# Designs tried in a protein design chat: VH-VL binders against Putative bifunctional riboflavin kinase/FMN adenylyltransferase (ribF). Part 4

Target 1, 179 residues: Putative bifunctional riboflavin kinase/FMN adenylyltransferase (ribF), of Geobacillus thermodenitrificans (a4it50)
Amino acid sequence: MKVHEANQGLTLPGSVVAIGAFDGVHQGHQAVLRQAVERSRQLGVESVAYTIDPPPRCRFQGSRMLTTLQEKLDRFAVLGLNHAVVAHFDERYAARRVDAFIRELTALNPREVIVGQDFRFGRNREGDVALLRRHFPVRIVQTVCCADGQRISSTRIRELIERGEWEQSTVLLGWPLSS

## First folded at step 12 (VH-VL)

Design r2 (from p1 with light chain S30H A50K)
Fold by OpenDDE, look of step 12:
Structure r2 (fold): chain C 179 residues (1-179), chain A 117 residues (1-117), chain B 107 residues (1-107)
Amino acid sequence: as target 1 above (179 residues)
Amino acid sequence: QVQLQQWGAGLLKPSETLSLTCAVYGGSISYYYWSWIRQPPGKGLEWIGYIYHSGSTDYNPSLKSRVTISVDTSKNQFSLKLNSVTAADTAVYYCARDWGLYAFDIWGQGSLVTVSS
Amino acid sequence: DIQMTQSPTSLSASVGDRVTITCRASQGIHSWLTWYQQKPEKAPKSLIYKASSLQSGVPSRFSGSGSGTDFTLTISSLQPEDFATYYCLQYDDYPWTFGQGTRLEIK
């Protein structure tokens, strides 16, 4: 897997792009990423994981990161992604207009963009799937739930870890906890 | 095709407030940014500010303290207010569709605003 | 702010001439430059976006080139309707800023 910095000149003749913070790369994230790999193979193009680091909650709310950037990238590679694009998430990035993000994605020539159900982007989270669909074909991956019917989320995993519930958090992650 | 039509008072006295409105026809105001640009007589162009249909705005630092841009999605319009005008604010004001891939690609017809005592 | 400097400020040319207008940015703006044509008492018209992409409906005699800080608008064979004022615009960073303009007059 090739790793790229956002807006550093990566251009592709075509791609399938999965977008998300992917903190923890838990089972819900894996569903999005696996679909990107599968669709890229079907379409004969390369797969891209577009991710932000640090995660917004970590940057602005002081939440604990579930995975380091390197761990995240290692997991992307295991899942078969061809490229990872990493955007540095700070105040400037958070303040970007929605069209700046669209402009950035355009360079990847997305044949398909794959996101989670609650995906938002841009300043004040003004960008949504409806906007993306005006510019790219977009596939929404359904939320992945655990055995008890609850949504698998980074927030929930953080809470489990904070409570010392290691086995449960590992189950939701779908891979071992980072030391 | 999308067209912009603008209107507002063209003659002001110093210290008054400039008020212009731009209406979008042939398309929705949604999912685009909308900007105001001005051009003093015989001079170049200056970007004033933009608004997104959600109400998010940003202004040129040179005018920020005096400028307010608003949007009315129900009327498919957006407006410009510029407070405390002086002779230096005399210009043709343009509204324009604003998008990061194309910059300003659709323009209104322009509105001459003259500030005179 | 990013300053855009156009050259020349004005030039005279004849129908059929090759005309070149240059725009220089005070810092790198990648390819986020647009060229506009403005005729008297009219709003500017977009000619080229992203430095080299021809706007829909614009004649092929117009072309744009450049990246980083130096950009060029070229009219391969000047037509009577091309006499106007031309502006470059950087839209890489806010505030978006225009060049001072180039007035193209008939010789």
Scores: ipSAE 0.885, ipTM 0.935, lowest interface PAE 0.5, mean pLDDT 95
Fold by OpenDDE, look of step 15:
Structure r2 (fold): chain C 179 residues (1-179), chain A 117 residues (1-117), chain B 107 residues (1-107)
Amino acid sequence: as target 1 above (179 residues)
Amino acid sequence: QVQLQQWGAGLLKPSETLSLTCAVYGGSISYYYWSWIRQPPGKGLEWIGYIYHSGSTDYNPSLKSRVTISVDTSKNQFSLKLNSVTAADTAVYYCARDWGLYAFDIWGQGSLVTVSS
Amino acid sequence: DIQMTQSPTSLSASVGDRVTITCRASQGIHSWLTWYQQKPEKAPKSLIYKASSLQSGVPSRFSGSGSGTDFTLTISSLQPEDFATYYCLQYDDYPWTFGQGTRLEIK
């Protein structure tokens, strides 16, 4: 897997792009990323994971980071992604207009963009799936739930870890806990 | 095709407030940014500021303290207010659609605003 | 702010001539530069976006090149309707800023 910094000139003739913070690369994230790899193979193009580091909640709310950037990239590679694009999340990035993100994605020539149901982007989270669909074909991956019917989320995993519930955290994460 | 039409008072006295409106026809104001640009007679172009349909704005630092841009999605319009005008604010004012891929791609017809005592 | 220096300020040419206008940015702006044509009493018209992409409906005699800090607009064979004022615009960082303009006149 090739790793790129955001807005550093990566251009592709075609791609399938999965977008998200992907903190922890838990089972819900894996569903998105696996679908990107599968679709890219079907379409004969390369797969891209566009991710943000650090996660917004970690950067602005002080939340515990589930995985380091390197751990995240290693897991992307295991899932078969051809490219990872990493955006450094700071005040400047958070202040970007939604069209700045759109023109960034345009360089990847997405045949399909894959996101979660509640995906937002750009300044004040003004960008949504409806905006993306005006420019790219967009696929929304259904929410992945655990055995008890609850949604798998990074927030829930953090809460479990804070309570010392290591076994439950590992199950939802789908990977060993980071040391 | 999308077209912009603008209107507002063209003659002001010093210290008054400039007020212009731009209407979008042939398309929705949603999902684009909308800017104001001005051009003093015989001079170059200066970007004033933009607004997104959600209401987010940013202004040129040179004018920020005096400028307010607003949007009315129900009317498919956006407006410019410039307070405390002086002779230096005499210019043709343009509204435009802007987007990160193309910059300003659609322009209004322009409005001459003259500030004179 | 990013300063855009356009040259020349004015240029005289004849129909059929090859014309070149340059724009220099005070710092790197990648390829986020647009060229505009403006005729008297009219709003500017977009010719080239992203430094080298021809806007829809613009004649192929217009072309743009460059990246980083130095950019060029070229008219391969000047036509009578091309006499106007041309501006470059950087839209890499706010505030977006224009060059001072190049007035293209008939020789």
Scores: ipSAE 0.833, ipTM 0.917, lowest interface PAE 0.7, mean pLDDT 95
Fold by OpenDDE, look of step 16:
Structure r2 (fold): chain C 179 residues (1-179), chain A 117 residues (1-117), chain B 107 residues (1-107)
Amino acid sequence: as target 1 above (179 residues)
Amino acid sequence: QVQLQQWGAGLLKPSETLSLTCAVYGGSISYYYWSWIRQPPGKGLEWIGYIYHSGSTDYNPSLKSRVTISVDTSKNQFSLKLNSVTAADTAVYYCARDWGLYAFDIWGQGSLVTVSS
Amino acid sequence: DIQMTQSPTSLSASVGDRVTITCRASQGIHSWLTWYQQKPEKAPKSLIYKASSLQSGVPSRFSGSGSGTDFTLTISSLQPEDFATYYCLQYDDYPWTFGQGTRLEIK
């Protein structure tokens, strides 16, 4: 897998792009990423994981980060992604207009953009799937739930870890806990 | 095709407030940024600020303290207010649609605003 | 702010001439430069965006090149309707800034 910094000139003749913070690369994230890999193969293009580091919740709310950037990238590689684009999440990035993000994605010539159900982007989270669809074909991956019917989320995993629920955390992550 | 039409007062006295409105025809104001640009007579162009249809704004630092841009999605319009005008604010003011890929791609017809005592 | 410097400020040319206008940015702006043509009492018209992409409907005699800090607008064979003022605009960083303009006059 090739790793790129955001806005560093990566251009592709075509791609399938999965977008998200992907903190922990848990089972819900894996569904999005695996879909990107699968679709890229079907379309004969390369797959891209566009991710943000650190995760916004960690940056703004001081939440515990589930995965280091390197761990995240390693997991992307395991899932079969051809490229990872990493955006450094700071106040400047958070203040970017939605069209700046669209402009960035355009360079990847997305045949499909794959996002989670609640995907937002740009300053004040003003960008949504509706905006993306004005520019790219967008596929929304449905929320992945655990056996008890609850949504798998980074927030939930953090809470489980804080409570010492190691086994359940590992199950939701789909990876061994980093220590 | 999308067109922009502007209107507002063209003659002001110093210290008054400039007020211009731009209406979008042939398309929705939604999902685009909308900017104001001005051009003093015989001079170059200066970006004033933009607004997104959600109301988010940013202004040129040179004018930020005096500028307010607003949007009315129900009327498919956005407006410019510039407080405490002086002779230096005499210019043709343009509204424009802007987007990161193309910058300003659609322009209004321009509005001459003259500030004189 | 990023300063854009155009050269020349003005030039005279004849129909059929090859004309070149240059724009230099005070810092790197990647390829986020647009060229505008403005005729008297008219709003600017976009010619080239992203340094080298021809805007829809613009004649092929117009071309743009460059990246980083140095950019060029070229008119391969000047036509009567091309006499106007031309501006470059960087839209890499806010505030977006224009060059001072190049007035192209008939010789």
Scores: ipSAE 0.861, ipTM 0.926, lowest interface PAE 0.6, mean pLDDT 95
Fold by ESMFold2, look of step 12:
Structure r2 (fold): chain C 179 residues (1-179), chain A 117 residues (1-117), chain B 107 residues (1-107)
Amino acid sequence: as target 1 above (179 residues)
Amino acid sequence: QVQLQQWGAGLLKPSETLSLTCAVYGGSISYYYWSWIRQPPGKGLEWIGYIYHSGSTDYNPSLKSRVTISVDTSKNQFSLKLNSVTAADTAVYYCARDWGLYAFDIWGQGSLVTVSS
Amino acid sequence: DIQMTQSPTSLSASVGDRVTITCRASQGIHSWLTWYQQKPEKAPKSLIYKASSLQSGVPSRFSGSGSGTDFTLTISSLQPEDFATYYCLQYDDYPWTFGQGTRLEIK
């Protein structure tokens, strides 16, 4: 797997791009990422995980990171991604116009862009799926639930860890806990 | 296909407010930025500011205290106000479509605004 | 703000000449540069975007090259309708900024 900084301008002849913070690369994230790998193979193009570091909730709200950047990248590699594009998330990145993100994606020549529900981007969260669909084919992956019907999310996993519910947090995460 | 038409008063006295409107035909105002640019007679081009259909704006710092750009998505129009004009504000004013893939790719016809006694 | 410097400020040439206009950025702008042509009392017209991509409907005698800080617009065989003022614009980072212009005049 090749790792790139977003500002370096990776260009591909074609791709399938999965976008997200992917903190923890939990089972819900894995559904998105596995679909990107599967679709890229069907279409004969490269798979890309476009991710931000640090996750916005960790930067602005003090939430515990579930993985270091390197752990996240290692998990992408295990899932079979061809590329990871890492964007540094700070106040300058959060203030960008929506077309800055469209530029970055356009260079990857996406045959498909895969996002989770409620995806937003850009200054004041003004970028949405409708904007993306003007430029690229977009697939939305539905929320993944575990066997008991509860949604899998980084927030829920952090709550379980804080309560000391290690076995359940590991089941939702799908990887061993680091600390 | 997309065309911009602009209008507004062309002759102003010092201290008045410049007001121009730009209408978008053959496409929607939504999902693009829209800019105003001006050009004093015989001189170069100066960016004034932009607006997104959400109402979000950004302005040239040199004009920020005097400029307001607004949008009316129901009319498919956006507008420029520049307060307290002086002779230095005499220019041709252009509206333009503003997008990070193509820069300013579609321009209005231009409006000469003259500020005199 | 990124400063854009065009050279030359003015240029005299004859029909059929090969013409080169340059634009230099005060810092790297990758390839986010466009070229405009402007005739008297008309709005600028986009010729080249992203340094080297020809805008639809623009004759193939126009070409753009360069990346980073140094960019060139070339007209391979000048035609009578090409006498105009040419501007570059960087659109890598806000605020987007224009060069000061190059007047291309008939010799």
Scores: ipSAE 0.752, ipTM 0.868, lowest interface PAE 0.8, mean pLDDT 90

Design r2 (from p1 with light chain S30H A50K)
Fold by ESMFold2, look of step 15:
Structure r2 (fold): chain C 179 residues (1-179), chain A 117 residues (1-117), chain B 107 residues (1-107)
Amino acid sequence: as target 1 above (179 residues)
Amino acid sequence: QVQLQQWGAGLLKPSETLSLTCAVYGGSISYYYWSWIRQPPGKGLEWIGYIYHSGSTDYNPSLKSRVTISVDTSKNQFSLKLNSVTAADTAVYYCARDWGLYAFDIWGQGSLVTVSS
Amino acid sequence: DIQMTQSPTSLSASVGDRVTITCRASQGIHSWLTWYQQKPEKAPKSLIYKASSLQSGVPSRFSGSGSGTDFTLTISSLQPEDFATYYCLQYDDYPWTFGQGTRLEIK
């Protein structure tokens, strides 16, 4: 897997791009990332995980990260991604115009862009799926739930870890817990 | 093909408010930024500010205290107001489509605004 | 703000000449630079975007090159309609900023 900084000038003749913070690369994130790998194989192009470090929750809400950046990248590699594009998330990145993100994606020539429900980007969250669809084919991955119907989320996993419920947190995460 | 047409009063006295409107034909105002740029006679170009269809704006710091840009998506128009004008505000004012892939790729015809004493 | 400096400020040339105009940015802007042509009493016209991409309908005698901080507009064989003022614009980061202009006049 090749790792790139965002805006580094990676250009591909075609790709499938999964976008997200992917903190922890939990089972819900894995559904998105596996779909990117599967779709890229079907279309004969390379798969890309576009990710943000640190996750916005750490900058806006004070949440602890489930993984270091390197741990997250290692998990992408295990899942079979061809590339990871890493954007440094800070106040300046969060304030960017929506077309800055469109610029970065355009260089990757996405055959599909894969995002979760409620994906937003750019200043004041003004970037949305409708804007993405003006430029690229977009696939929305539906909410992933465990057997009891609860959403798999980084927030739920952090809560389980905080309460010492290690076995359930590991099941939702799908990896060994970070120390 | 997208075209921009602009209008507004061209002769002002000091302290008045400059007001210009730009209409978009042959395309939608939505999902682009829209900018105003000005050019004093015989001088270069100066960016004034932009607006997105959501109403979000950003302005040149040198003008920010006096400038307001507005958008009306139902009329496919956006507008510029510049308060408290002086002779230094005499310029040709342009509206332009503003997008990060192509910069300012479509321009209005220009409006000469003269501020006299 | 990123400052853009054009050189020369003005020049005179004859029809058929090869002309180059340069633009230098005060910091790296990758390739996010556009060249405009402006004739008297007309709005600017986009010639080149992203440093080297020719805008649709623009004659092939125009070309752009460069990246980072140093950029060049070239007219390979000057035509009578090319006498105008030329501006660069960086659009890497806001506020987007213009060069001061280069006036190209007939000898």
Scores: ipSAE 0.751, ipTM 0.864, lowest interface PAE 0.8, mean pLDDT 90
Fold by OpenDDE, fold request of step 16:
Structure r2 (fold): chain C 179 residues (1-179), chain A 117 residues (1-117), chain B 107 residues (1-107)
Amino acid sequence: as target 1 above (179 residues)
Amino acid sequence: QVQLQQWGAGLLKPSETLSLTCAVYGGSISYYYWSWIRQPPGKGLEWIGYIYHSGSTDYNPSLKSRVTISVDTSKNQFSLKLNSVTAADTAVYYCARDWGLYAFDIWGQGSLVTVSS
Amino acid sequence: DIQMTQSPTSLSASVGDRVTITCRASQGIHSWLTWYQQKPEKAPKSLIYKASSLQSGVPSRFSGSGSGTDFTLTISSLQPEDFATYYCLQYDDYPWTFGQGTRLEIK
C-alpha cells in the first residue's frame, strides 16, 4: 500500500475511495474499507482510503485515540487498500469549505465513493452524502451492529476500554488491542 | 440554465449603507456558495465575500468590518450590505455563483453603485 | 494575500493573430487559475478554469496552460468578437484575487 499526504499531488485515472476517520479500524470501519476494495476490483480501478489524523474527537475533545496512524495504515494494508491518503486534521482543515474537499477528491477521479452512515465533512460539518452525490457516485455502507444489537462505534469502544472491558473492546474492534 | 438577477439602490451618499440583492433563477440556491464581487469604473475586480446556503460566510479582510452577506433560502436570494460607504466604494457590484472547481461561473448583470455627496 | 500580475497590461492585435497573455502568481497556486473575458458594460465570462480546462461553450481557439506560478492564455486565431479585457483569477487560497487585467484592442 502506498501512503500519501493529502494535497500532495496524488492523481489517479480512476479509483474507489473510502472516506472516514477510521479510528480503531473497528468492524464498522472494516465494512466500509472492504466494500471499497471489493468495488475497486469489480471496476478495475485502485482503492483509496482517505483518512484524517488525528481523529476529530481526539483533536478537539481530548478523546483517547484507539490506534496510532501507523497501526491504522497497517490495518488498511491488511484489508488490501492500494492507497492511503492522510490529511492532517487541525483547525485549518476543519475550517475548509465543502467544495475544497470535493475539489480534493476530484484529483482521485472517484468511480465510487464509499462512506458510512451519517457521514459529514467540511466546515461545521456542512457537507453530507447528498452533496457528495451531486459530484460522485456514492455508496453508503449499512451500519454494523454487535451481538447485542447496538451500533459498533469508536465511542463505544472507548467507553468499554475506560471500564476495563478488554474482551468486549477486542470483539468490537476486530483486532487485538495495541495500546 | 441557472441565471442571476440583482437589484438595489444605485446612488448613495457618504456614510450610508449599500444594499443589494441577488436572486437565483432556474435552480436552487442550495449546495453552492454565492459571492459578491465589485469593479470600480475603469479598474479591476475585487472579491468581497461569500455565503453558503446554510448561512456560513467569509469576507475579504479589506472589507470584513463593513460587509454583511445574508441568504434567504425561502426566496432563493442572497444579499450584500456594505456600511459607511465612501467614494472609494463606487463600483459595479456583481453577484456570482461560487464553487471551488470553477471559481465564479455564473454572474449577475451587475449593479452600478455611485457614492457622491 | 496572493498577488496576480498580468502581462501585458494592454495589447494591440489584428484579426487572425495569435495572442498570448500571461499571469504570474506571487506564490504557488497549483492549477487553481481561471481566465475571464469581459466586454464593456458586461459581467466577466469564464473561459478557462483549472488553468487549462475549457469552459463549456467557449471556442476551441482559447486555451490555457501553466501550473505553479506562471500561466498563459492563448488565442490561436483572433476573431473580431475577442477584443475585450481579460482577467486571471487565483482561487487556491482566500481571499481569491484577480490580475489587473489585459486590454486587447484592435490594431
Scores: ipSAE 0.898, ipTM 0.941, lowest interface PAE 0.5, mean pLDDT 96
Fold by ESMFold2, fold request of step 16:
Structure r2 (fold): chain C 179 residues (1-179), chain A 117 residues (1-117), chain B 107 residues (1-107)
Amino acid sequence: as target 1 above (179 residues)
Amino acid sequence: QVQLQQWGAGLLKPSETLSLTCAVYGGSISYYYWSWIRQPPGKGLEWIGYIYHSGSTDYNPSLKSRVTISVDTSKNQFSLKLNSVTAADTAVYYCARDWGLYAFDIWGQGSLVTVSS
Amino acid sequence: DIQMTQSPTSLSASVGDRVTITCRASQGIHSWLTWYQQKPEKAPKSLIYKASSLQSGVPSRFSGSGSGTDFTLTISSLQPEDFATYYCLQYDDYPWTFGQGTRLEIK
């Protein structure tokens, strides 16, 4: 798996791009990432995980990261991604015009862009799926729930870890807990 | 084909407000940025500011205290107001479509605004 | 702000000549540069975007090259309708900024 900074100008002749913070690479994230790998193989192109570091909640709200960047990248590699594109997330990145993100994606020549429900990007969250669909084919992966019907989310997993509920957190995460 | 047409008063007195409107034909104002650019007689081009269809704006710092750009998506139009004009604001003013893949790719016909001394 | 410096400021040339105009950025802008042509009393017209991509309807005698800080607009065989002022614009980072212009005159 090759790792790139977002500002390095990776160009591909075709791709399937999964986008997200992917903190922890929990089972919900794995659904998105596995779909990107599967679709890229079906279409004969390379798979890309576009991710941000640190996750926005960790940067703005002080939430604990579920994984280091290297642990996240290692998990992408286990899932079979060909590339990871890492964007440094700070106030400047959050304030960018929506077309800055469109530029970065355009260089990857996506045959599909795969995002979770309610995906937003850019200054004031002005970028949405409707904008993405003007430029790329977009697939939305539905919310993944655990056996008891609750959403699998990084927030839920952090809550379980804070309460010391290690067995439940490991089940939702799908990996050993980070040290 | 997308075309921009602009209008507004061409002769102003000092301290008045410059007001220009730009209409978008043959396409939607949505999902693009829209900029105003000016060119003083015999001089180069100066970016004034942009607006997104959401209403979000950004302005050239040198003009920011006097500039307001607005959008009316129902009329497919956007506008420029520049307060407290002086002779230094005499220029041809252009509206332009603004997108990060192509820069300013479509321009209005230009409006000469003269501020008397 | 990223400053854009064009050279020459003015240039005289004959029909049929190969003409080059250069633009230098004060910092790296990758390939996010556009060239414009402006005739008297008319709006600028986009010629080249992303340093080297020819805008629709622009004659193939126009070409752009360069990346990073140094960029060139080339007219391979000058025609009478090409006498105009040419501007570069960087659109890598805000605020987007223009070069000061190059006036191309008939010799």
Scores: ipSAE 0.769, ipTM 0.875, lowest interface PAE 0.8, mean pLDDT 90
Fold by OpenDDE, look of step 13:
Structure r2 (fold): chain C 179 residues (1-179), chain A 117 residues (1-117), chain B 107 residues (1-107)
Amino acid sequence: as target 1 above (179 residues)
Amino acid sequence: QVQLQQWGAGLLKPSETLSLTCAVYGGSISYYYWSWIRQPPGKGLEWIGYIYHSGSTDYNPSLKSRVTISVDTSKNQFSLKLNSVTAADTAVYYCARDWGLYAFDIWGQGSLVTVSS
Amino acid sequence: DIQMTQSPTSLSASVGDRVTITCRASQGIHSWLTWYQQKPEKAPKSLIYKASSLQSGVPSRFSGSGSGTDFTLTISSLQPEDFATYYCLQYDDYPWTFGQGTRLEIK
């Protein structure tokens, strides 16, 4: 897998792009990423994971980071992604207009963009799936739930870890816990 | 085709407030940014500021303290207010649609605003 | 702010001439440069965006090139309707800034 910094000139003749913070790369994230890989193969184009680091909640709320950037990238590689684009998440990035993000994605020539159910982007989270669909074909991956019917989320995994519930957190992650 | 039509008072005295409105026809104001640009007589162009349909704004630092841009999605319009005008604010003011890929691609017809005592 | 410097400030040419206008940015702006044509008492018209992409409906005699800091607008064969003022605009970083303009007059 090739790793790129956001807005550093990566251009592709075509791609399938999965977008998200992907903190922990848990089972819900894996569903998005796996679908990107699958669709890229079907379409004969390369797959891209567009991610931000650190995760917004970690940057602004002090939440525990579930996965280091390197761990995240390693997991992307295991899932078969051809490219990872990493955006450094800071105040400047958070302040970007939604069309700046659209402009950035355009360079990847997305044949399809794959996102989670509640995907938002840009300044004040003003960008949504409806905006994306005005520019790209967009596929929304349905929320992945655990055996008890609850949504798998980074927030829940953090809570489990804080309570010392290691087995349950590992199940939701789908990976061993980070040291 | 999307078209912009603008209107507002063209003659002001110093210290008054400039007020212009731009209406979008042939399309929705949603999902685009909308900017104001001005051009003093015989001079170049200066970007004033933008607004998104959600209300997010940003202004040129040179005018930030005096400028307010607003949007009315129900009317498919956006407006410019410039406080405490002086002779230096005499210019043709343009509204425009802007987007990161194309910059300003659609313009209003322009409004001459003259500030004179 | 990013400063845009156009050259020349004014230019006289004849119909059929090849004309080149340049724009230099004070810092790298990648390819986020647009060229505008403005005729008297009219709003600017977009000619080229992203440094080299021809806007829809614009004659092919117009072309743009460059990246980073140096950009050029070329008119391969000047037509009577091309006499106007031309502006470059950087839209890489806010505030977006224009060049000072190039007035193209008939010789």
Scores: ipSAE 0.856, ipTM 0.926, lowest interface PAE 0.6, mean pLDDT 95

